# VH-VL binders against Large ribosomal subunit protein uL1m (MRPL1), part 43

Target 1, 266 residues: Large ribosomal subunit protein uL1m (MRPL1), of Saccharomyces cerevisiae (q04599)
Amino acid sequence: FFHTAKKLYADDYKPAAMSSNAPSLTKDQAKKRELKRLVQRKAEAKRPATASPLYMPVTKALRYLRAAEVGRPQSQQTINLTTLVVGERGTAPLSGSVTFPKPLRYIKIAAFTNDESKLEELREKYPNHLIGGADLVAKIKSGEISVDFDKAFATPDIVPALQSQVARILGPRGVLPSVKKGTVSDDISSLLQESLGSMPFRQRGNSISIGVGKCYFTDREILQNIISARAAFKTAVDNQKSKKPNILSKTTLSSTHGPGIVIDFA
Key: E = the ipSAE of ESMFold2; O = the ipSAE of OpenDDE; V2 = 0.75 times the mean of E and O plus 0.25 times the DockQ between their complexes.

## First folded at step 24 (VH-VL; framework fv_satralizumab)

Design ctrlS (from g3 with heavy chain Y54S F102S Y107S; at its last look DockQ between E and O 0.31; V2 from the best seeds 0.00; counts 0 for: pae E 7.7 > 2)
Fold by OpenDDE, look of step 24:
Structure ctrlS (fold): chain C 266 residues (1-266), chain A 122 residues (1-122), chain B 107 residues (1-107)
Amino acid sequence: as target 1 above (266 residues)
Amino acid sequence: QVQLQESGPGLVKPSETLSLTCAVSGYSISTGYAWSWVRQPPGEGLEWIGFIYSSGSTNYNPSLQGRVTISRDNSKNTLYLQMNSLRAEDTAVYYCARDLWSGSRYSWFDYWGEGTLVTVSS
Amino acid sequence: DIQMTQSPSSLSASVGDSVTITCQASQDIENYLNWYQQKPGKAPELLIYWASNLETGVPSRFSGSGSGTDFTFTISSLEAEDAATYYCQQYDSLPYTFGQGTKVEIE
């Protein structure tokens, strides 16, 4: 009984290409919609942070975020600040740098000077960094000291020695001090201070995000970093040579694994 | 390190105007902090006078409303306090202080000047 | 204006003693309270911020607690260097206001 397996013709249900004829918004409709959105975003930017249902004081927010990061590696427990930016189409994205009182990442630096008084000062202030003069240059040249620093700075007096003795060592690594790079100054202390804890930021889309701390930072340290970030963002806005500058809007604090919490960034 | 240093006339006559300066070092006053003036009469408690934000906006104690002006010169990194129509009761040590994030309910004075004594006497 | 009332106005204690100062606000100020120490002839120094957070560099013998209207400042073991006047300060609303101060003397 060879039952003839009827070839059930799989009807090619060509799924009707639902022509997503989403009516292509006329150029005018699109523009109108964009304007409406812009107005709405501007209005939202004027609302106090406290009006948000996700608002918490920074101290409370940090408690929650820390709790959310419990059990995670410390290296992954970053507190992030995200600020919405409202701007008109065609406005340049905000960018700049912020120097945090409490840096998130340790950067090892080298500082070179022949000024003994300055060396003492720098060694006292920066004990964990490589600070030295001709002796340090010699040690680097000989290989006694490895080049394990991320950046190097120098006073003008020692630059010739660096160029003659260790340029071949430091150059390829991109850490050779130079006037062109702004890593040479008579005020090397200020240069180091500015370099240490400096973080770049750039607007991406409609927001700026920047790490402002680690969960093991104190509330104060994080707050100080937030304040510094705020100042830097504001400066970036102020530096916009536009008649219609960007507007800083809602600010959210989050952690690597934690939720976004609205904070008062005003 | 942030340092604040007050300076003033020491002695002012009644009805005259007090002018004080506060030189700030180690931090730019144009940054996102507020800067406050606080006074303390001899043997008495502390009274907040007012502050100026890094933006230049000011807030004053209503008790001193109309008599006080706080200003700044960013180029000199210096704060100023002006108080008009001085009275004997205005005799006090005047302090300038850095105020962290004033106006956002996260404010405290973390750095203070040494203060300057102002005596109002005929 | 928010009134801050400290108690006591003055106290005397011995080295090693525990000292407690209270501050009461005339209205709910949540945790928006700071504590300062002022030594004679010196400017005030911040000890505690946000009611219970210890300022960097401040010894752990100092602590703060409380929320709403009632706050407590404690020195767990008094040292000779702790002779000073202590002030609470609210920053819930402007104008900022201070307590009248508590003078701590060492016997």
Scores: ipSAE 0.455, ipTM 0.785, lowest interface PAE 1.6, mean pLDDT 90
Fold by ESMFold2, look of step 24:
Structure ctrlS (fold): chain C 266 residues (1-266), chain A 122 residues (1-122), chain B 107 residues (1-107)
Amino acid sequence: as target 1 above (266 residues)
Amino acid sequence: QVQLQESGPGLVKPSETLSLTCAVSGYSISTGYAWSWVRQPPGEGLEWIGFIYSSGSTNYNPSLQGRVTISRDNSKNTLYLQMNSLRAEDTAVYYCARDLWSGSRYSWFDYWGEGTLVTVSS
Amino acid sequence: DIQMTQSPSSLSASVGDSVTITCQASQDIENYLNWYQQKPGKAPELLIYWASNLETGVPSRFSGSGSGTDFTFTISSLEAEDAATYYCQQYDSLPYTFGQGTKVEIE
């Protein structure tokens, strides 16, 4: 039943079949055929998702995908998002990373910096973690904020305050930022991205796939992660700085044993 | 936090064009959500006006007879509503709202502005 | 356009009472229905989506049920802060439409 839906989805990725025994082509004839295939794929990319017979709204799709995982360890089954990418040959594969509002792997972190512009950036990007400067250090020292984070990072400018004010609190718990541990950097964003499990993605062939949640996530959590993935994919397209950028085409949701379901990924 | 704030003229005359703005803070209007305008005549119910997708594509309530244009300025993180040929029945509180998902069959509004009252009177 | 009809238009109840509001769609909308609360002078606030799913942070005394054309919203133990107007909204098709509202007052 779900296998039938997955097979139909896979067949929908392919343009109309070409002759399997075509004679050898000149370079000019091969270029013309490649251009025609590209134009056809671009046209398919513009077709609305609701025109697909495999389309469902996301919340309906989630009901079917969760149902397909009944009898499995639902707490660990991943819901995946796959987007087709249409582009000219020779264009670099799309790549990047996404930070989800609900991470698939949870750790609690604290990030310390005296740089106000960095504080604003980090708070926007990581709203569910402790982000602060001297005020946060003082609150930890006083006990106003409990030490319930698993790991901590700092820029060099606040390390003296951490050492002098909270080393006796954070050190024994193993969460004091230090240069030796690699938890101190001017580029704290890279450290947080690696530690929070910001999900990297890279185009393989003509598609990008990424996990967007566990089956036990709420609908809202998965929807917000899907929105974040869309934003990250669009940013990757924008960063190509190409005269003919890639086009994001049909998008599906799937689970390990469930079908691929077409969704509107506007 | 995501915050939306409408602003506009308050009092306008019939047949004129209404121009409203919605300033958005705490989230980029270009990155994933759709953004709707909804109105509510005093003491009455809610009417969806239309939305703009993160891509810039728009969709409008056909009951407004094509009088509406929704636009945005991504650099100012601001949404705009223009409604021409105003009538007395266009008197309402106008809200902007974030639409959680931009698909044709799935949307709800999770953040709303405070609303701005527009009175159409001669 | 899909017409959404709420019943009753208003009601009064005491703190602790169970109250029920119904919403009827003019055609089958499956589960594509939301419920909003609007307090006087405030914007609407989403309570329930997909007919029965409680939005994050909404108290458990609120619930929704139904599918197709007939939907029910229930406050299991009314609190003073629940005095508001409640709206259903369909999102099965454009234009998205709201019910006319049900005003809930505390006696």
Scores: ipSAE 0.045, ipTM 0.541, lowest interface PAE 7.7, mean pLDDT 82
ESMFold2 (binder alone), look of step 24: mean pLDDT 91; pTM 0.931

Design f1 (from g3 with light chain E30S; at its last fold request DockQ between E and O 0.62; V2 from the best seeds 0.00; counts 0 for: pae E 2.3 > 2)
Fold by OpenDDE, look of step 24:
Structure f1 (fold): chain C 266 residues (1-266), chain A 122 residues (1-122), chain B 107 residues (1-107)
Amino acid sequence: as target 1 above (266 residues)
Amino acid sequence: QVQLQESGPGLVKPSETLSLTCAVSGYSISTGYAWSWVRQPPGEGLEWIGFIYYSGSTNYNPSLQGRVTISRDNSKNTLYLQMNSLRAEDTAVYYCARDLWFGSRYYWFDYWGEGTLVTVSS
Amino acid sequence: DIQMTQSPSSLSASVGDSVTITCQASQDISNYLNWYQQKPGKAPELLIYWASNLETGVPSRFSGSGSGTDFTFTISSLEAEDAATYYCQQYDSLPYTFGQGTKVEIE
């Protein structure tokens, strides 16, 4: 009983190419639409955060975001700040760096100086970092101390010793202090402070996003970081020296797995 | 580290104007936060006087409205409190403090000065 | 203005005792309440924020609870160093207002 399975020719329903004849908006229509969108975005940027149905005070937002991250490794629990940026076409993207009072990432730093008073101060302030003078240089040279630091800073007085003794060690690793890199200063303490908490930011598309904390940070620490971010973003806007600078708009706090919550950022 | 240091005349006569200064170190007052004045009469509770926001906007306690002006000099990183028409009741320790402020929300004071005593007496 | 009524005005207790202070707001302030400790001749220091959150570095013997209009501050086991005046402070709306304070004395 060879039932001839009739090959039902699946009619190639060539889906009619819906010619998305979406009427190509005339160049003028497109421009008008873009202008309208820009006006709307500018108007939205002027609205208070409290007008958003997703608004919460930062402390409340943090509670929700922390709750959303329960059960996840602490290393993966990042609190992110996202600020919308409204700008005209052709405006340069915002960029800069933020120095956080509570850094998200630990970096090991080396600081070199022949000033004993400064050494003591730095050792006290930065006990977990590599702080030393000629002795430290010698130890690095001999291999007694491994180069396991991410950045190095120096006062001008010790730079010749660094160049002569350990340049071949530190140079290839990109951690050799230099005036050109801005890692040499008489005020090495300030330099270290700025470096340890510094995080770069750059506008991508219509927003700036930056980590402002970990879930295990205190509310104070996160709030302080947010304030620092705000200051840095505003500074970036002010530095655009444009007649039509970018405008910071709606700001959202989120976690790695948590929702976006609108916060005050004014 | 952020430090606040109040300074003033110590003694002021009734009907005169009080002028206080708060020198801030470790943070630029124009960069962020709100900067408040709080006073405490001897043996009494705390009264918020007002603040100046990092942008320069001010807010005052209505109870003191019209008598108080808070200002700042960014170049000196210094806050100022001026209070007119002083009365005996204005005798208090005056504190400057930094407060966490975001747009429409205040949170708490995170740094305080040591305070300066102002006595209003004839 | 939001009035904050704190009770009691003063109390005396022994080391190891549990101490409770209450604060009542004249209107609903949600959980926007802070508790401060002030030692003689010093500025106030934050202990509790947002009604129940312990500030960093503050001993766990301190706690806060409540929402709306009624709030409680507790020291579970009083230590000698806890002799101070404690204040509640609302930050729901301006002007910021404080309770009248509670002086805690150690017997």
Scores: ipSAE 0.774, ipTM 0.926, lowest interface PAE 0.8, mean pLDDT 92
Fold by ESMFold2, look of step 24:
Structure f1 (fold): chain C 266 residues (1-266), chain A 122 residues (1-122), chain B 107 residues (1-107)
Amino acid sequence: as target 1 above (266 residues)
Amino acid sequence: QVQLQESGPGLVKPSETLSLTCAVSGYSISTGYAWSWVRQPPGEGLEWIGFIYYSGSTNYNPSLQGRVTISRDNSKNTLYLQMNSLRAEDTAVYYCARDLWFGSRYYWFDYWGEGTLVTVSS
Amino acid sequence: DIQMTQSPSSLSASVGDSVTITCQASQDISNYLNWYQQKPGKAPELLIYWASNLETGVPSRFSGSGSGTDFTFTISSLEAEDAATYYCQQYDSLPYTFGQGTKVEIE
């Protein structure tokens, strides 16, 4: 008892400023806790979504989410999908793009080429986008046309003009066409078709989150977009080619102001 | 955009094996959805035969499971139906359909083929 | 297997009439019921899903109601193009099963 009291007295008598946050946790104990949490998360990822008390079929979930957005402006009526990702430390985060059958937002594109037959074709097919050659480059340089596009593509023949005349304008905005970005090609028609239908995604922390529709989308449109998202996420996992690949876990639908509802994403 | 087209023999004898194909365009059969076969005897109702899921797993109507096999060729984007031990009662129009199956829940068939009549007669 | 029974098996009605078709399930299927329209020589077309939800592009004269075992499908003002066979279909469990159909004819 005298030894117990002396130990307690010595600890209590030390100044508070000399305490540490976790003096009793060893490096080995912290490592064992991390491994246990990983095993638990992997096991949870294998459980069926229908076991969750928050689970609903998608059409039922959409009814609740749309109800939660009643009376709000149209721009605040987005349905979001979030999938948890389980992986070991050091595993690369998942990324990719998804092509939605029903896109959420219009993306404005610029296309640059000196080929006049291509210009006429592209202008007819894409009347709401910026399509031009040297004249468009000059108008951007002078400020006559503002940089309000989200992506830009070019054929190789106009790249020198872009670099010499507008790189200081387009470069800082991240929209200067370049070979390393894959935005320079002789076949910009294919690049335009792919980009106008796609949305990028990237794992942030332990999840991927992406908008899959607006509340005014039909159930069919949102279901089809969700299936496209699953296909894209599975492709991103397959492309990792790891001996311990990331595992797609619990998936939730939510709206801006509504609750998170668990759906079956398998 | 998505189109399904069935093909196969119009007349088959009892006890033989039915072989049907379904050519799919506008969507990859290995990317998503389930892919169902459904049949309809002339002047009668519809019967679900089974599906193959985008992952390759299959599910069959128990009343037909011992006689049917659904398979695919992903490189040709084509579905196959094999039905053994044919009987006169197997005379029907056979459809393939895209089955909006997601997770463990069906919602509806959103695209159908035109159907192909198969007559089982001696 | 869940047996689906439709009534009537056929009916004849005039343009403008209200038409009602019933569908009874052999066990509780909650709301997991679709209604399809089929024209001769064509594949079925979805009209109503989840018992009462009207598919996009389907005229508002079509409606569905019910839950559990008893379901109804109504055409509020029959049009000439509505001459077809109508099927209910349960999807509460596999195998999916259909009603035997109701043939609607225009008088």
Scores: ipSAE 0.612, ipTM 0.846, lowest interface PAE 1.8, mean pLDDT 85
ESMFold2 (binder alone), look of step 24: mean pLDDT 90; pTM 0.918
ESMFold2, fold request of step 25: ipSAE 0.509, 0.485, 0.258; ipTM 0.785, 0.781, 0.550
ESMFold2 (binder alone), fold request of step 25: mean pLDDT 93, 93, 93; pTM 0.936, 0.939, 0.937
OpenDDE, fold request of step 25: ipSAE 0.534, 0.647, 0.566; ipTM 0.811, 0.870, 0.830

Design f2 (from g3 with heavy chain T31S; at its last look DockQ between E and O 0.60; V2 from the best seeds 0.00; counts 0 for: pae E 2.6 > 2)
Fold by OpenDDE, look of step 24:
Structure f2 (fold): chain C 266 residues (1-266), chain A 122 residues (1-122), chain B 107 residues (1-107)
Amino acid sequence: as target 1 above (266 residues)
Amino acid sequence: QVQLQESGPGLVKPSETLSLTCAVSGYSISSGYAWSWVRQPPGEGLEWIGFIYYSGSTNYNPSLQGRVTISRDNSKNTLYLQMNSLRAEDTAVYYCARDLWFGSRYYWFDYWGEGTLVTVSS
Amino acid sequence: DIQMTQSPSSLSASVGDSVTITCQASQDIENYLNWYQQKPGKAPELLIYWASNLETGVPSRFSGSGSGTDFTFTISSLEAEDAATYYCQQYDSLPYTFGQGTKVEIE
């Protein structure tokens, strides 16, 4: 009983190419649509965050976001801030850096100076960083101290010693202090402070996104970081020197696995 | 580190105007936060006077409305409190404080000055 | 204005004792309540925010609980350094308002 399995010819349902005859919007129609969208986005940017059904105070939002991250590795529990940016076509994207009071990443820094008073100050302020003068340079040269720092800074007085003794060690690693890189200053304390916790940001598409904390950060720490981010974004807008600067709009707080919550960013 | 330091006349006569200053260091007052004045009569509780937001907008306690002006000088990074028509009841330690503030949402004071005593007496 | 009623106005306790302070709001303030400690001649210092969260560096003997209108502050084991006046403060709405304070004295 050779049951002739009738090969049901799967009719090639060639999906009818829906000729996306979407009538090519005339250039004028497209422009009008774009202008309308821009006006709408600008109007939305003026709306208070509290008008959003997804609005929560930051502290409440953080509770929810932390809850969403329960059971995840701490290294993956990042709180992210996303701000929509409204701008006209041709406006330069916003970019800059923000210095967080509570950095998300630990960066080990080396600071070099021959000023003993500055050394003491820096050692006190930055105990977990590599702070030294000629002695430190010598130790690096000899290999006694490994180059395990991410950035290095120096006062002008010690630069010749760095160049002569350890340039071959620090140079290839990209951590050699230089005036050109802005890592040499008489005010090395300020330089270190600015470097520590500094995070670059750049507008991508119609938004800026930046990590503002870890779930294990305190609410205070995260709030302070958010405030710093806000200031930095505002500064970036102010620096555009355009007649039609970008506008910061709706801001959302999210976690790696958590939802986006609208927060007040004004 | 953020530091706030109040300064004032110490003694003011009734019906006169109080002028206080709060010098802020370690943070630009125009960069963020709200900056509040709070007072405490001797042996009494705390009363919030008002704040100036980093944008320059102000909010005042309705109980003191019309008598209080909070202002700032960004170039000096200094806050000012002016209070008119002083009364004996206005005798208090006056504090300036930094307030965590986001638009319409309020939080807590994270830094305080040491306060300055103002006595209203004839 | 939201009125904050704090109780008691003062208390005396021994080192090692548990101390409890209550704060009642005239309206629902959710969890928007802070607790401050003020030592003589000093500005207030934040101990607890959002009704129950300890500020960084604050000893674990301090705790807060409650929501809505009724809040509690507790020192589980009183230390000599805890002699101070404690204040609740609502930040649900302007104007900010404080409780009248509770003076904690150590016997």
Scores: ipSAE 0.791, ipTM 0.938, lowest interface PAE 0.7, mean pLDDT 92
Fold by ESMFold2, look of step 24:
Structure f2 (fold): chain C 266 residues (1-266), chain A 122 residues (1-122), chain B 107 residues (1-107)
Amino acid sequence: as target 1 above (266 residues)
Amino acid sequence: QVQLQESGPGLVKPSETLSLTCAVSGYSISSGYAWSWVRQPPGEGLEWIGFIYYSGSTNYNPSLQGRVTISRDNSKNTLYLQMNSLRAEDTAVYYCARDLWFGSRYYWFDYWGEGTLVTVSS
Amino acid sequence: DIQMTQSPSSLSASVGDSVTITCQASQDIENYLNWYQQKPGKAPELLIYWASNLETGVPSRFSGSGSGTDFTFTISSLEAEDAATYYCQQYDSLPYTFGQGTKVEIE
């Protein structure tokens, strides 16, 4: 886990000779030592994960993490992936997004617009979701279509019809599109993409953490999600325009009450 | 949905070179996983030929090393198998498959092609 | 190379019977063993990984056990659709190797 990873690197990295009695360094000597230390940290970050006594193959790690959550509802237990990041000072934090083959949450969406070209586009792109204009509003009002969606989005042009015809139905359920909720936009395609697919990540401190599944996910589903996370993290590194890009270092899997278990993320 | 489709010659003469193509759709072959070739002589068992990792690194069955080259074209999302100095024993159904390989550990093949029969005879 | 030896090479059994296939590795492979089912004209399909873990969607009549060098695959109540050839595969080290297969026929 982060605590164990920091201790291992700190113990291995810090020279035993570091003391308050060290001679004062010139500016050039301090720069040379800083560069040498960074090179050593980068080299240690590239050491194989299998050399760690905390290393396990992913399927074995998942058995321990699931066992640590026994007696809790599996639907509430997330498997998290944490990757340490080693980089030069002043490098921007890594960020990006990932689309998982097995989403952590399945949701049903409704999208409302009077724009016929947007209807065609959205229906082709999102065939398993509720997409419509005035006809859909009327069907919800009449009860022909039940309100079984988790979120709804609208373009501004259909909001008056939603408010006049279905606000009594959608409002109490918390799914009425509104500007204040951020569910009304001229670009509802972007809102649907954010709600359904991409999971954002950003570096916080010296690490990136992201949920990669629930304990009830199969080993296959979690492995495939981890591979997608690796691809997204490497893309974020490749997008850095630095002379010395960040290095993705030790990676662990964890659960809420389980230990951090080292996996090979290469 | 990830799909793999093999293609190539059905009949080849001894000592010639086999060239097979595997077209992949639904996933970029440079984004992850390893990509294997596996063969099965008619009525016999399976033999792993080798793979190309998403990074481009290759690994071959030592019993076939020196005769086999696995390559790819990322822009066409296509895998290739070349096998030199064919013999009658190379008659087999040839499969391409996606290896769930991660880090230092293989787990299983999660997608397979339909396979293509290659017969080596004079 | 790790050699995988399956036994028997073939068997015939009736619907409802329990059948057992064994697989022996030439060296210790811990639990790094998969079982595949292959029907004629089709690619193999994964049934069991990590010696005993049932793949998603695979019927519970299939099971696996063992570790180290000796492994067992069992179909507890044979059904007509189980007529196929079954392979063990080690994944402890490269090259990955398969057993020679066990053909299961329904009488």
Scores: ipSAE 0.469, ipTM 0.774, lowest interface PAE 2.6, mean pLDDT 84
ESMFold2 (binder alone), look of step 24: mean pLDDT 92; pTM 0.932

